# VHH binders against o26223: the designs that were tried, part 197

Target 1, 191 residues: o26223
Amino acid sequence: MKLLWTSQHIKVTVHIDGKVSKMDVLEAIKTRRSIRKYQDREVPEELIDKILDAAMCGPSAVDERPWHFIVVRNREMLEKIPEVHPYGAMVKDAPVAIIVCCDSSLEKIPGFWVQDCSIASQNILLAAHSLGLGAVWTGVYPLEDRVEGIRRLFSIPEHVIPFSVIPLGYPAENPGTRDLFDPDRIHLEKW
Short names: E, the ipSAE of ESMFold2; O, the ipSAE of OpenDDE; V2, 0.75 times the mean of E and O plus 0.25 times the DockQ between their complexes.

## First folded at step 11 (VHH)

Design C5 (framework vhh_7nfr_2)
Fold by ESMFold2-Fast, scan of step 11:
Structure C5 (fold): chain B 191 residues (1-191), chain A 124 residues (1-124)
Amino acid sequence: as target 1 above (191 residues)
Amino acid sequence: QVQLQESGGGLVQPGGSLRLSCAASGFTFSRYWMSWVRQAPGEGREWVSSISYSGGWTQYADSVKGRFTIARDNVKNTLYLLMDSLKSDDTAVYYCAKHIYSSKPKTQDAFDIWGQGTQVTVSS
């Protein structure tokens, strides 16, 4: 049902439509939550393509754009991720995961690939949310054991660094939204 | 040993019903999408139906929608196909297949484990 105002008199007609409304940028940022429970429903290839397009649109230091992505849909491979990533248990329950990687041969300015891959990872989370999906960023870099575990599991070359593993799917939980604004963390002109 | 074993096929009259079963062993059945795939005499393999690992999502070929129901019992590690209003065109060997991916299969390569098949013959 939907609330409508009619004429000079307030008449209330409540309608609920099931169509997804487009989120504005601030709404997407404020309502995105980490989602760790997924429906066993297929995520279409077109949605993954849109998400990866958004990931590659992020700003990059000296426009180096060092990111590469591995899309993992193979159930056995998804089930092996928690063996090399202790806090990635939810990945095995996702229909798909994206591994964000840095190709170090594309790096133009030392060390900024971390920021580049962080931006790509956040764009994945926001794009997924805007398309009705849920996702969570699970950290790989800079934890050496996780980096090498993921590298071996997915045959990643030595010059490529796995940065994050992002499982995604249609959400099977709704944690609701949070009001996180804290004015005590804002300092005017000096600390 | 990883195995899928079908049963429940047989000869039935047009308009009749059959229930196929597929017993799974050697892998964690509750973690995988499962499908039924059939092969009619002289034809290639045709995807019939898929079910998600929880049973919450089901998909059907247009030729069987409204007549067949796919189901699973994750406690018994068994996949089912309930076949109603059977037609002569449903005559085929029916195979149980385990998915590699949580998605509708595009090709036969979407499956890594196959059963031996069970014969369904619809004839007067």
Scores: ipSAE 0.258, ipTM 0.695, lowest interface PAE 4.7, mean pLDDT 88

Design C50 (framework vhh_7nfr_2; at its last look DockQ between E and O 0.01; V2 from the best seeds 0.00; counts 0 for: pae O 10.5 > 2, placed apart)
Fold by OpenDDE, look of step 12:
Structure C50 (fold): chain B 191 residues (1-191), chain A 124 residues (1-124)
Amino acid sequence: as target 1 above (191 residues)
Amino acid sequence: QVQLQESGGGLVQPGGSLRLSCAASGFTFSRYWMSWVRQAPGEGREWVSVISYSGGWTSYADSVKGRFTIARDNVKNTLYLLMDSLKSDDTAVYYCAKHIYSSKPKTQDAFDIWGQGTQVTVSS
């Protein structure tokens, strides 16, 4: 029995007029896209607070919550990020970026911090999208050059590991929605 | 009463090994970074090693790197320093110190509680 997944095109109407678009969690997940072009518009602090709140609501191994967040609004610093992050070119055009970091001193079980920070990063993306913002996950870890570049640029302590850089802003592009469902990636009971 | 008590010091020959212990009481040991600091005769205090809450992160002074190992048991409220390949220059009073903040110490102001110290003498 081929489960015919009817891709209902959920039209995410991003109301431009500053009204926080309320969307349900499934809509947020399905309609989220990486946004790399931003309007020349500041992001209110209130929205960043909500996004960071969401970032801290994810689970972590043994509830270790190893994440730290650097909120970057300084234009000079935003413009420097692409110098150490080759795929972070869009960061210079964003009004704000969040750098997700791991404090290794908070780890209870070594290695799970990658999962923890990934969850936090994804929650940032989903929250941003649900609030009418666009964002993209630019990976820092595990590439050593990027890690050290970001570390030096922001004077991040040695025990703290930069994990991702996430620029955010009001979207200046609409890449549309994708159906990424692949039944070939689903295995029943065994491979 | 908040207290740190070092033990395990003594006389050892060059190339020998010692294990120092520091018993902590009067505070929640697992919530603080801990360091070892030493003071040689006629010299100032030298930071030796630091360990994070769970022991997931450690750092060492260049002078002891590769020879010393810092560890902790949060159940026993005990800090350890394993010292291998000891040298005459390692002769000092070794102090256990409690951090105020979760950062690598840059100055002595990083610590608010100190033990009485344990003497380590490396001599032939």
Scores: ipSAE 0.006, ipTM 0.304, lowest interface PAE 10.5, mean pLDDT 89
Fold by ESMFold2, look of step 12:
Structure C50 (fold): chain B 191 residues (1-191), chain A 124 residues (1-124)
Amino acid sequence: as target 1 above (191 residues)
Amino acid sequence: QVQLQESGGGLVQPGGSLRLSCAASGFTFSRYWMSWVRQAPGEGREWVSVISYSGGWTSYADSVKGRFTIARDNVKNTLYLLMDSLKSDDTAVYYCAKHIYSSKPKTQDAFDIWGQGTQVTVSS
């Protein structure tokens, strides 16, 4: 028997930064499109966890972080969303949807929760895109019939406000990139 | 009344083939993922295969990959399992099961409706 190693062998573990992105952030922002057709394919829980981690990285008014998320994978529930959300028809075809909500008890500055939840919603779209998924933001707030419909459907308490429904899945369409830059929208120093 | 009814089980020799069917009623079959799950005598239930609601995506347990084929007919509301190259350790009661979620099952809690099962016996 020949021993090739000494008894002084030291094991070193290297930790890789888990925030390494597969896509440049400017590229992600410019190439993200609303995706309304999805492959009939599983979205692993690991990817949903990464998306929600990204959602919670957004800034919020005075760090109030008022957001809560409902992850919906139940087919029967996904199929009921269009009954209370007339422009949410694609939700029935998605393997999963995320409902972005505000817990108003966490609100520190009245009304800024809308900006806070908008930031979280956009981060969901960008994170999904960076992971090879497609998503679309479907509006709930401020449309009262949609808010109450979603609240009732998911047993959301009175102090929690559903803001958006975001179906997602592996995309089954590619709408392409748009060039929307408009220099006439830029004003230097004043209007 | 929601119902899943398996059929097509029986006795087969090692290396043989068998085709199972599962007739669904009382729910919109074409909107749900479906699985086959089996239970050998004295053992827990073991997931075998899953098929997405359109039939466009499938997955198999390692023990049956390359030997079993899952399929569905959304017009006839029927789920199928074609079993080839059968081995003695494939002997079990085979159940069809309706998914709650659009995902590969991790536990038996992923299903809300089960059939009564059909016996498959591989013996020489």
Scores: ipSAE 0.064, ipTM 0.568, lowest interface PAE 6.7, mean pLDDT 88
Fold by ESMFold2-Fast, scan of step 11:
Structure C50 (fold): chain B 191 residues (1-191), chain A 124 residues (1-124)
Amino acid sequence: as target 1 above (191 residues)
Amino acid sequence: QVQLQESGGGLVQPGGSLRLSCAASGFTFSRYWMSWVRQAPGEGREWVSVISYSGGWTSYADSVKGRFTIARDNVKNTLYLLMDSLKSDDTAVYYCAKHIYSSKPKTQDAFDIWGQGTQVTVSS
């Protein structure tokens, strides 16, 4: 049995036209919402590359940058995530998910990898939003059952800790923006 | 048992129409992108069309654009290919195939489950 693609190239490249208007940083931060419903439309590899580039640009304690990322597009693997993550039901409906991990061998300051991976996770959410995608952070660490479930499912080594699972795709819901400024949480000069 | 079973092929004259069906069983059909792939006598397999799991997204090979329509019924677990304005070059065994990823096939290894195929012959 041989395979022959209809194009002259054996690989078929998909390019989706359409750009999100460039938003400034404050607009991106203020308008990003958790998105849990996705179109079954393909997310191009180039957009995932841009998102991961942004994730790696986050500040980290003593520049340890302990993050590693698993990009999951395999439908059967996405379908299995809710079995080990009770609040990850939406992951099976996404075309792709990113698992943010900490390689503990890269940790220079004990405990700060949690902040490092939180920063990487937030950058993924903001970058996705800026590119017209929706995403949501589903927590893994510090819940031991979820950590071990995800570790087992994706063959993650003992020295690597899965931190978050972030499904993403083109949004199939459009929650409104929020006015979250609360001056009562700002204390001048002292508590 | 995991299975894809095609039907609806046959002999048709140039310019004619056929509707192919593919019955899926043993997996959650409604969660997967599906494609039609064909193989002409003495040639390799050629990708024809793809449909996303909801049916909201479709794509076609340049050779069939405007003539073929891919559709699905997630209640019946059935994939369809509606073929209009058939040409002699459309003569092939037509396979339905289950995608590993929610994307157009980037390589010939994008599929994990294949049907047995149904023969379409366009001849006068």
Scores: ipSAE 0.411, ipTM 0.765, lowest interface PAE 3.0, mean pLDDT 88
ESMFold2 (binder alone), look of step 12: mean pLDDT 84; pTM 0.856

Design C51 (framework vhh_7nfr_2; at its last look DockQ between E and O 0.36; V2 from the best seeds 0.00; counts 0 for: pae E 12.5 > 2)
Fold by OpenDDE, look of step 12:
Structure C51 (fold): chain B 191 residues (1-191), chain A 124 residues (1-124)
Amino acid sequence: as target 1 above (191 residues)
Amino acid sequence: QVQLQESGGGLVQPGGSLRLSCAASGFTFSRYWMSWVRQAPGEGREWVSSISYSYGWTYYADSVKGRFTIARDNVKNTLYLLMDSLKSDDTAVYYCAKHIYSSKPKTQDAFDIWGQGTQVTVSS
């Protein structure tokens, strides 16, 4: 395997032997960045499994767990996603994407599915990052055109709502770290 | 029309070398992983080598590792297989195949387009 990117340029946490370095949760949260450039490298199925496992570990309203996941590796389908998702251009360059969906028939309380699927999506991002992958959350819901576009493209039933498209791959960029802490957004006891 | 056309096959002596080419047309070649697959007489198809689409990650079957080199020219829409140190067991029809997925193939269903193949015969 030709290493296209050296560890000097991109933090690689996945070893050639498949071992992944451990990353603590705070580190994962603080250092995660949206990654929109990906290496021409396969994402192992085992990593996707771990990511999906993490995606399902988040809380949901009344434990409704309404989420479904479509794992897309088909190149043609990946190439088509940007046609219905204008801000999903990077999806065509990813080796894999996860589409997070809500099955409305699983909702116990209407409306909380957005929070549930958001948690699942965020867990996907964090898990991916902790595993040495890069990902980005591309919003589908609540934009009707995107929702319908993804629905049609993947023949998603009417009772299932596509929520997000998350391309994943080994990072081909290093956007660096940023400090997003803003004390002006913190109010004590009252606004 | 999507098409793959292999060339460069022939008769060669053991220890010899060949260079296979596969000309691609009808699709965006640079967006797909490509593979070589071979089929010996009376045997099933055997995966030989794969290459990624942009940066040239390469994979080889153990039987050809160290002897064969897969490469591609995305400007020319051409896939190559450099075969060195050929053995009698390398005798087969060699096919180029287009990937469905950006991954190493696991099974024959990983490919959606095949060439017609080119015959490679290694014999003294």
Scores: ipSAE 0.658, ipTM 0.845, lowest interface PAE 0.7, mean pLDDT 91
Fold by ESMFold2-Fast, scan of step 11:
Structure C51 (fold): chain B 191 residues (1-191), chain A 124 residues (1-124)
Amino acid sequence: as target 1 above (191 residues)
Amino acid sequence: QVQLQESGGGLVQPGGSLRLSCAASGFTFSRYWMSWVRQAPGEGREWVSSISYSYGWTYYADSVKGRFTIARDNVKNTLYLLMDSLKSDDTAVYYCAKHIYSSKPKTQDAFDIWGQGTQVTVSS
């Protein structure tokens, strides 16, 4: 293995047999970690567009696709998020955050929008990871104070519900991977 | 209360060097990207260079790559532009500017605070 340092990347890349491996879907799922420390490096709009395209490719109940997204890059706005979201302290250090929202007027079957927005949020995390970025899911709904705080901060209409805040950037930490497979949680044919 | 103040401009011969400084006050300098932007006589503002606030990632306009170096000192709250191999086309008023966004600027609306500018003239 050769260890390569790219001039604008804090991680050393590893080559196997002189060829860089692409991350497949299973590898992306297994190696994605919550990242809360970010470089202050620019995240190109092209990468955000790819991430949001992936978010919108998730399944939704009766294909209702109720999601809307707010892309926040304004430093002052990012710095205000921790004031209305107690577990969002890391957002102020991210170069960008995505707020996943539900437009309730697009909902075709009551209540499934929560699952729809959860799926979109997970696709954001996986897509970010596959593109060399780090991200973390922070919950907004169903905590009423956080919902209203985020709504007021970003002028979100009453028929739209902020669901999650996902800060992202080039990672400034590498927590490593976890071995989470537990066969005791798998039941064959009956409980 | 918030201000950016440039210094170090002047008259220099082609091929010469200058070092510009920008003193920042009234905001947390170490939390924001900073840029140098120039304006030549009769022209609009042209972005020159940007630097991120902690890691020091640098970005340059094609016209200055390899000749200019942007730097910052977060202890002194000062932004620098080291200009080598100056050309007559580098003649302009040079402004330092504070970013709203952690990205290269697409327009001058990417900045919320501007300095007063310092004149750089490249001639005999």
Scores: ipSAE 0.635, ipTM 0.861, lowest interface PAE 1.8, mean pLDDT 90
Fold by ESMFold2, look of step 12:
Structure C51 (fold): chain B 191 residues (1-191), chain A 124 residues (1-124)
Amino acid sequence: as target 1 above (191 residues)
Amino acid sequence: QVQLQESGGGLVQPGGSLRLSCAASGFTFSRYWMSWVRQAPGEGREWVSSISYSYGWTYYADSVKGRFTIARDNVKNTLYLLMDSLKSDDTAVYYCAKHIYSSKPKTQDAFDIWGQGTQVTVSS
């Protein structure tokens, strides 16, 4: 491989792990936890591509697919996110973050973009988990200060709405699984 | 103001050893990946080694693997390159560089701050 900085050959090797763990979908859903501590381990571009492919597999209202994604690896930008996103401190410690956005010009049914972007965001969390990564959804929309802060920081145009910021990396914590099934929330035939 | 300053270069015989240092100031050193990059006379810049902010990941060019060790001291805000088994081909100006991204560099555009360099000369 040849990538010249001036007039000389330079080889830069990015280790890409071609082997990934497979996980049953129900297991992934039941065992996924919000992960806020990450190893200082690089997340390969290939894994980010797989996660974003999964994000775009979600259903959307009338197939409007209003989502756009910003992948952030720049250290200075990651460190600035908590300045406009209170309690997003873990973002500065992540090797990478994904910002899920809505392009309102793609919206076909007013207001359903929130569900659409929520589906994409959850798919990111599940895909990351299935690949051995940890992630957490940090809310942006509908908090106006956060929306405007992220929009300014990443030069997001007015018709595009930042919805969530999802830091991710190899986990450095294990919060354990939870048993959250509550049969009292299930109503047969009627309330 | 942001500054990187290398030291520890010099004239060494083949097979010898040197330790380079890079003192960082004006930014939060511990939050960034750092690299060594070298430039031989008449050549372009060649990436040598990178280290993450946690010591969890170190990376080396094939030409230096097994001979060079990158290290950092986040208390002293200092980056190191321990060079063993030096060869004449290692003769170059060695630069300390601060990463923009938390990833391996592909080009020198991966760095936003460079030191002035320190000369390493390996001669018989």
Scores: ipSAE 0.006, ipTM 0.258, lowest interface PAE 12.5, mean pLDDT 86
ESMFold2 (binder alone), look of step 12: mean pLDDT 83; pTM 0.849

Design C52 (framework vhh_7nfr_2)
Fold by ESMFold2-Fast, scan of step 11:
Structure C52 (fold): chain B 191 residues (1-191), chain A 124 residues (1-124)
Amino acid sequence: as target 1 above (191 residues)
Amino acid sequence: QVQLQESGGGLVQPGGSLRLSCAASGFTFSRYWMSWVRQAPGEGREWVSSISYSESWTYYADSVKGRFTIARDNVKNTLYLLMDSLKSDDTAVYYCAKHIYSSKPKTQDAFDIWGQGTQVTVSS
């Protein structure tokens, strides 16, 4: 008689907007959506800390972990982001944004920082969702004008590359969920 | 005006040395990886070396490892190639090229800006 516990039997209970929510990891991954409309409501610092902790837990090529994060709450600074990022209009309406950056001095394998920062960005999106927040990844790298604009706006040093800008807040929209499973993209044993 | 201009080529004897320079203008040089690419008479383009914007990373083709050194001056917006122990097989037009993204180039499509080239001839 052996009872084997799997990850599917482990439920994480979180309190979101005074409601008790239970979400396993697979459900969080499947139900996360890009959120571009936010409530006029402050995000507690504790939640940002939890999100950034999750961001830093991602796998990284040769454990180089080159990511750095800028947390932007200043309304004037958030309002300037659309001036240097044409698809970042929603950022001005968010209570907070996280800028994911690569510190090139931490590179161990050239070029893999893009993958490392992508992993960190996705973990921010998933962690935000699990905590009852909404977020969206807006691309910065490899678009030269956006990289330079964000760098100048936030005084980012030469050896650091801004990768993504992720506004987040309590969601003011509910786009529903998507079923994206496509078995034609799965190949057994070979192409 | 985005421009790359090479200089420092010339005729040199086998075993000799040359220093190539590439002056960059019209873009923020300190934020981009830069490469040297060469083309021998009747041959296709061959990637030679790359350097990161931070200078933390350099890459070399196997044919030039231990003989060539890539360097840059981000204040002067200048890329360099220091070429030692030159061989007749190093005879080519040498181009500097700006990377689109921060990585070792896989193809010539990895570059968006090219210089006009500088001729290096290694001959007796």
Scores: ipSAE 0.000, ipTM 0.104, lowest interface PAE 19.0, mean pLDDT 84

Design C53 (framework vhh_7nfr_2)
Fold by ESMFold2-Fast, scan of step 11:
Structure C53 (fold): chain B 191 residues (1-191), chain A 124 residues (1-124)
Amino acid sequence: as target 1 above (191 residues)
Amino acid sequence: QVQLQESGGGLVQPGGSLRLSCAASGFTFSRYWMSWVRQAPGEGREWVSSISYSGSWTYYADSVKGRFTIARDNVKNTLYLLMDSLKSDDTAVYYCAKHIYSSKPKTQDAFDIWGQGTQVTVSS
């Protein structure tokens, strides 16, 4: 299977807790929650295209942009992910998952691909939330057993490193607000 | 610290027996298929035997089938190779290797962690 993106971007309405609203960037950041329960409902390809467009807009070290993405919709493949990722049980219940990968041949600065792929992963989570979807980051790198398990499952070449698996769908849960601001972690002028 | 350490090699006469051990550390040994791979002087690496994570499934190269037995102890994190009816052709450095995924190896690319090897010499 080959996934092709069109040059056009489809405008969609944002949904939050079953309500239609406009969300600014700060609101999206502060209200995004990890979602592990999904409706039995298809996510349109156009929304996945918007999410991946946002993922690729992240900053990267020396503009290396080493990320590649695998979009998984096949139910049998989604059901196999928990076999290689023990804390990825929710993936089998998601309508779609995105695997964030690093192509090491594109890396210009050793080691910074981890930061690059972390940024791409966060953009996926924020973009999904802004489009009325729920998602959760599940770690693959640097856990060697998960890296090689995902690699084998999706026929990923040895020069490409799977970094994260992000299941997403329309949310079937609404976790409450968190108050995470901690001024004790902010130091003025010096430690 | 991820490590595989072989032991039990040595000099043995034709028809003799040896028991190789491989101590594993730094990963969840009980979740992976393990293999023995050997290399004779001037030859490429030859896969010898594999064992599933549970020990329920074993595979052997035709050259050793019926003479060698692969086993594991998941409590002690140790892999074994019991070698009977040894032949001069069994002379090689024997390596312990961890599979990338729980499956029979098809190529040498199927392994991500290798031990340092233990020498087995079969001669009178």
Scores: ipSAE 0.000, ipTM 0.083, lowest interface PAE 22.3, mean pLDDT 84

